VH-VL binders against Poly(ADP-ribose) glycohydrolase 2 (parg-2). Designs and how they scored, part 9

Target 1, 213 residues: Poly(ADP-ribose) glycohydrolase 2 (parg-2), of Caenorhabditis elegans (q9n5l4r222to434)
Amino acid sequence: ENWKLRETNLLPDVQVFDKMSIEETALCTQIDFANKRLGGGVLKGGAVQEEIRFMMCPEMMVAILLNDVTQDLEAISIVGAYVFSSYTGYSNTLKWAKITPKHSAQNNNSFRDQFGRLQTETVAIDAVRNAGTPLECLLNQLTTEKLTREVRKAAIGFLSAGDGFSKIPVVSGWWGCGAFRGNKPLKFLIQVIACGISDRPLQFCTFGDTELA

## First folded at step 25 (VH-VL)

Design i06 (from j02 with light chain A51T S92E)
Fold by ESMFold2, last read:
Structure i06 (fold): chain C 213 residues (1-213), chain A 122 residues (1-122), chain B 108 residues (1-108)
Amino acid sequence: as target 1 above (213 residues)
Amino acid sequence: QVQLVQSGSELKKPGASVKISCKASGYTFSSYAMNWVRQAPGQGLESMGWINTNTGNPTYAQGFTGRFVFSMDTSVSTAYLQISSLKAEDTAIYYCARHYDHDSYGWPFDYWGQGTLVTVSS
Amino acid sequence: EIVLTQSPATLSLSPGERATLSCRASQSVWYYLAWYQQKPGQAPRLLIYDTSNRYFGIPARFSGSGSGTDFTLTISSLEPEDFAVYYCQQYEDSPPYTFGQGTKLEIK
């Protein structure tokens, strides 16, 4: 309501990575590409980003027991989860693996806060699932209704940094661009806008798609 | 444009067989499972089951594991429902409908065929 | 087997009125619920999926809400073309997905 007194946010610092997975980071806010039902298909044999993350960090599964369906203006923050395993493969090729250094960066005890929690946040934000033809999916995502919902969801998630996470980078990627059929350039721009709103740097993992870079 | 075009209405005698076709166009056939839905006269929608368009493996709902057979021909992007030993109670409209089959999540039926009326009368 | 129970069975209203249709599941389907409209002589048409997401091309007067076992379809101001039968459908489990028995929305 009192917008005339607010200064505009500076454009966020954006860094793009093509060889790094989100789960290989530490001291940051890692974005979980979530289902509205937290954990997605992790209890039903699902095996993509959210499910892999929850399987690597079983402590995060406690949130499934404590949470209901995530609403459009909600995001879920989980701080201090420990990584107990690594993986190979993806989806139907996914296999458990012994923990590796690249997946255990957040397990550094020097990163613990005053309550002994590891200072890595995981924020679950759900994307809209897009039914229809490819054209209908694209046009629907460009409607004011859907754009507004996606920007608000990401901004709420990025603003939900727990204690001690101010100004720490948000590490994300192709949020909702797989099975949920989100448009990659659009979802990237939505997250840039959300990081500008939340005044946080963005570290974007393209996971092999370098056209945006 | 996505279309599911079903074969025409059938008038059959008890004991006969019928094979209903559902020809898909305008999309990658293997990206969507094909469902069959029955609607008896004056009744609601009843899911009969589906066929996996990647493997050809059918799954039948409870009560449809006998005389009903789902099949497909991927070379012409067509799914089939065959009903053998027709009974009067098989009189209904039979719809095909697709749902996205790319992940382990459930998806709604976004496109439907026009329906095929099968009438079984002595 | 997940049973969906719709109420009321028949809803008699006039154009311009608000319609509220209910769907109750026998067990939680979380948010995996869709609404379909079927007019006489036509195939069902997807209106809303994932509880509240309007399908492309569906007018804004249609909205969905709920979670778990209790779901509602609301039509804010009825148009003459909205008088039809409405079905809910769950897709929480693997196919085949199940339907409610339908609610007939008719002119009073």
Scores: ipSAE 0.217, ipTM 0.685, lowest interface PAE 4.3, mean pLDDT 77
Fold by OpenDDE, look of step 25:
Structure i06 (fold): chain C 213 residues (1-213), chain A 122 residues (1-122), chain B 108 residues (1-108)
Amino acid sequence: as target 1 above (213 residues)
Amino acid sequence: QVQLVQSGSELKKPGASVKISCKASGYTFSSYAMNWVRQAPGQGLESMGWINTNTGNPTYAQGFTGRFVFSMDTSVSTAYLQISSLKAEDTAIYYCARHYDHDSYGWPFDYWGQGTLVTVSS
Amino acid sequence: EIVLTQSPATLSLSPGERATLSCRASQSVWYYLAWYQQKPGQAPRLLIYDTSNRYFGIPARFSGSGSGTDFTLTISSLEPEDFAVYYCQQYEDSPPYTFGQGTKLEIK
């Protein structure tokens, strides 16, 4: 809650990428667009961002066993998960693929820390799911309560970096803007604010949606 | 605005059939599943099942198989509930209600029809 | 099938009082729990979903909490229009999504 006491926050360095995916990055904090139930539908045929990440890195599924429903003030950090496979498509077009160079960078043994962990962090933050009409969804997201919740959630996630992750980039994208029906511009701004609070640069992946870029 | 408008009240004799309509407007019909809920007089809400508005595939809850048929007409964004061989126990208010159908998990019923009273009396 | 049990069956309170309604699931539904309000002669309306997320337009006096098998709907200060029947619903399990039997909130 300290951010509310600040007169000013630093504007973070923001880079926007239209052709880079979160999973292609290394030596950074990758944001998992999480369900309150960590892993979402990975075991039930889900095939969006979180499920894909967990299928690429099956070791992450251990975290599912260790977590209950994520609370509003919680974020889950998973460090050092190995990438075993890649993928093509998304959702109903998702297919398994052999590991490719674009995803193998984060598996580089030269990047292991003193504990033998790969220095890639995945931070799971759950967004609010929006029900109702498009207008109702938007208006609900713009309430003080919901804005505060989402800013706090993102800030907690971005501040949760463990040792060695300070000041490294946060790699994120359209958090909660798919099935959860979040507003893209709003979620972008929320994450910019959160990066300002956490004093971390933001690398934002638009995944081909160049309206913001 | 989103609306689910149901057909009017029905008075039927035992053994007869009834078909209730639920016309949807103000949204993409195929993006939401349509559910049917029964409420007998003075009783609680009872889920009857749902219909996939993309495939037309109905799913019936236990106790609602056989005499109950869910159908739809996408051309008019309308869902239908048909009850055959009506019994006195079928006397109830029947609601249609939508839920968002684009997630691995479920969604609540955010919009409801006004309900249709079906009275079965000899 | 997941069975939801609401308690109490009837709750008698006065305007201005705090109301606490319980919904217990026979097995974990995680956070996939909704609350509906139904007034006489009307269709139910969605109040809370995903345990604690207020639907748009729902007053702040309504709040939801819980996880797993135990859930609570709280009305911090009852208004005259709040006296109605309240139902919980789970949507974690495969459809059809089951309802609790309801709690009648009546004026004392």
Scores: ipSAE 0.891, ipTM 0.943, lowest interface PAE 0.5, mean pLDDT 94
Fold by OpenDDE, last read:
Structure i06 (fold): chain C 213 residues (1-213), chain A 122 residues (1-122), chain B 108 residues (1-108)
Amino acid sequence: as target 1 above (213 residues)
Amino acid sequence: QVQLVQSGSELKKPGASVKISCKASGYTFSSYAMNWVRQAPGQGLESMGWINTNTGNPTYAQGFTGRFVFSMDTSVSTAYLQISSLKAEDTAIYYCARHYDHDSYGWPFDYWGQGTLVTVSS
Amino acid sequence: EIVLTQSPATLSLSPGERATLSCRASQSVWYYLAWYQQKPGQAPRLLIYDTSNRYFGIPARFSGSGSGTDFTLTISSLEPEDFAVYYCQQYEDSPPYTFGQGTKLEIK
């Protein structure tokens, strides 16, 4: 409940990128669009954002063994996972490739924390899934209950690293807007609010849908 | 508005065949799998199986192989259930219901047909 | 297949009372659990999915909880229109998805 007591920056720094991907960043917090079951379908042939991230950093899969169903007030922070591979495509077009500099940058051994871990954090936050018609999905997302849940979830995730990570960028994108059928503009705003609460800048990856941000 | 409209009630003799239709409207037919659920008089809901509306590939639950055939016609957004060699125990209400089918995760049945009563009696 | 067992088979209550319905899975279904309401002569209606996510238009008096193998549907204060049969369904396993045998909520 501490997030409610935090002073909110009503206008956090927001940068929008149409070509950059979340996993290309270093020395920041990368957001995992998570399933309530951490890792989602990574063990079942899934090939979307969460599964790709876990397969890029297989060490992250250990976290799957340590977690049950993620609760509404929970976020999962994974620090220090090494990137072993790059990729092209998405979902049905996914192909694995030798690691490239844009991904290996976060493997920099010159930047390790007090525990000897790479200073790369992935925070898994699960979004609500939406069933029904497009209108029903949207209206349900706009209820006070659902808005509160999603803002709280994002805020908890963005605060997961503690005060020491203040002003360190959060790198995110269309959280819950794929198969989960979330509304892109709404999810963008929710994450902006969450960054205001957490006092962190937002680097938002749109992958060509910049007009929606 | 999303609707699943099923064909009308059927009265059949043992050994006969019946084909039930479920016409979908108000959404992209191929984005949702179609499920069939049986409910015998005074009994609970029983999943019979489902059909992939993209590929047309049917999957049958245990106990619903052989006499039961799922099919579909994408041109009219309609799913079909055919039951051959009807028996008295096939007397039931049969429902079609959709579930979202765009990922590897499961989804609930958010929309249902009104049901079709099939009565098998000599 | 995953077997769902609901309890009790019949629940007799009065309007205004709290109803608690249980659904137990033979193995973990994580959070992939839905609840349906069926009134006489009608098709089932989706109430809650993903354990606790109310479907659009469902009154707030309906709530779901649980994880893994044990799940609960709660109706905080029964309305006359709530007396019906309730089914749980899992959609963790590969389709076809299985249902519980149902709980009949009847007026006392």
Scores: ipSAE 0.914, ipTM 0.958, lowest interface PAE 0.4, mean pLDDT 94
Fold by ESMFold2, last read:
Structure i06 (fold): chain C 213 residues (1-213), chain A 122 residues (1-122), chain B 108 residues (1-108)
Amino acid sequence: as target 1 above (213 residues)
Amino acid sequence: QVQLVQSGSELKKPGASVKISCKASGYTFSSYAMNWVRQAPGQGLESMGWINTNTGNPTYAQGFTGRFVFSMDTSVSTAYLQISSLKAEDTAIYYCARHYDHDSYGWPFDYWGQGTLVTVSS
Amino acid sequence: EIVLTQSPATLSLSPGERATLSCRASQSVWYYLAWYQQKPGQAPRLLIYDTSNRYFGIPARFSGSGSGTDFTLTISSLEPEDFAVYYCQQYEDSPPYTFGQGTKLEIK
């Protein structure tokens, strides 16, 4: 792909946030921690990050119906989705809530592009799932094969909106670090590298893990 | 080291019962569901079902909803398969195997017990 | 119930050859498919999961591909220890998960 021709001589700008959720941002590329099947378990009653995002923005549910399993060199970009609801809780404590200004910041009409679309991008990138013992999971993630796959996936996703988004930050977090058992420091570094490749600032949400901050 | 150690082979007569144990070690027992897999002599692998190690709730595959009972004892990290009213066709190797049970997605069986041969003969 | 059909039933090859084993599902399992190797008197061993992810410690000559209903295990250059029975398994739905009937890979 053309992404390998880009040059970077500087580390990307990185900002770390402890209490902000990805869904609370606007005028940015929001990273969806996706399953290779877009939408994850939303149709089966799941309630993790991807499922919450898709429940908040019904227009994204259409993408589930139109997409096949994501291949390693693919990412899915959704530009201009409108937020119709909010939430409280997570996983088995998740509750619907009425829309709030905090969770609907991306709905601001002043952020519309030249085609009338809201200038907020949601990019779905899937991580590999890591079976085995804790040690086997870590060692497998450190192989050249897995590292290369993860860097390429993130870089393709971070480049998906094109040059019109080159100064707009990528807002992400612990991609693949929950049920998929990704190593947190490693996944952070992979995303820093991908932002360097894509020449995009990184805004990283730790969701309460203060060791990185 | 993760281990699933099963009880030894059993020789039984038709109509008897057997209870096979599968003792887990080297990991948090409640993080993985326990599956049971049957392999009759010269045959392939046949899933019997699983037990949720957090709740103790079993789920049985079609054909295993009668004489087969899954149970567990979390205090010793052990799962059990009980077969009642044994028939000659129950002669097989029975494996336990774990899968990660943390999300709404399915996971492969990364660790297996060594298998327990149950022979049912007159 | 999702039925997995493996082909061929038996594959006779020599060391150094490429082996290609097929697994077809009766309905889409998306990418939730694993491959296992079983030698006589042993428990099955996980090789590949999620279609193409090699499990830790599995040699690079093993690879998996496919999606939906059609899946393939490839062994690029057979070693003597690779002659065994291979099973595919789907885990798309909640347990119980199902297995294919097996492919025996034997020395020609």
Scores: ipSAE 0.226, ipTM 0.664, lowest interface PAE 4.2, mean pLDDT 76

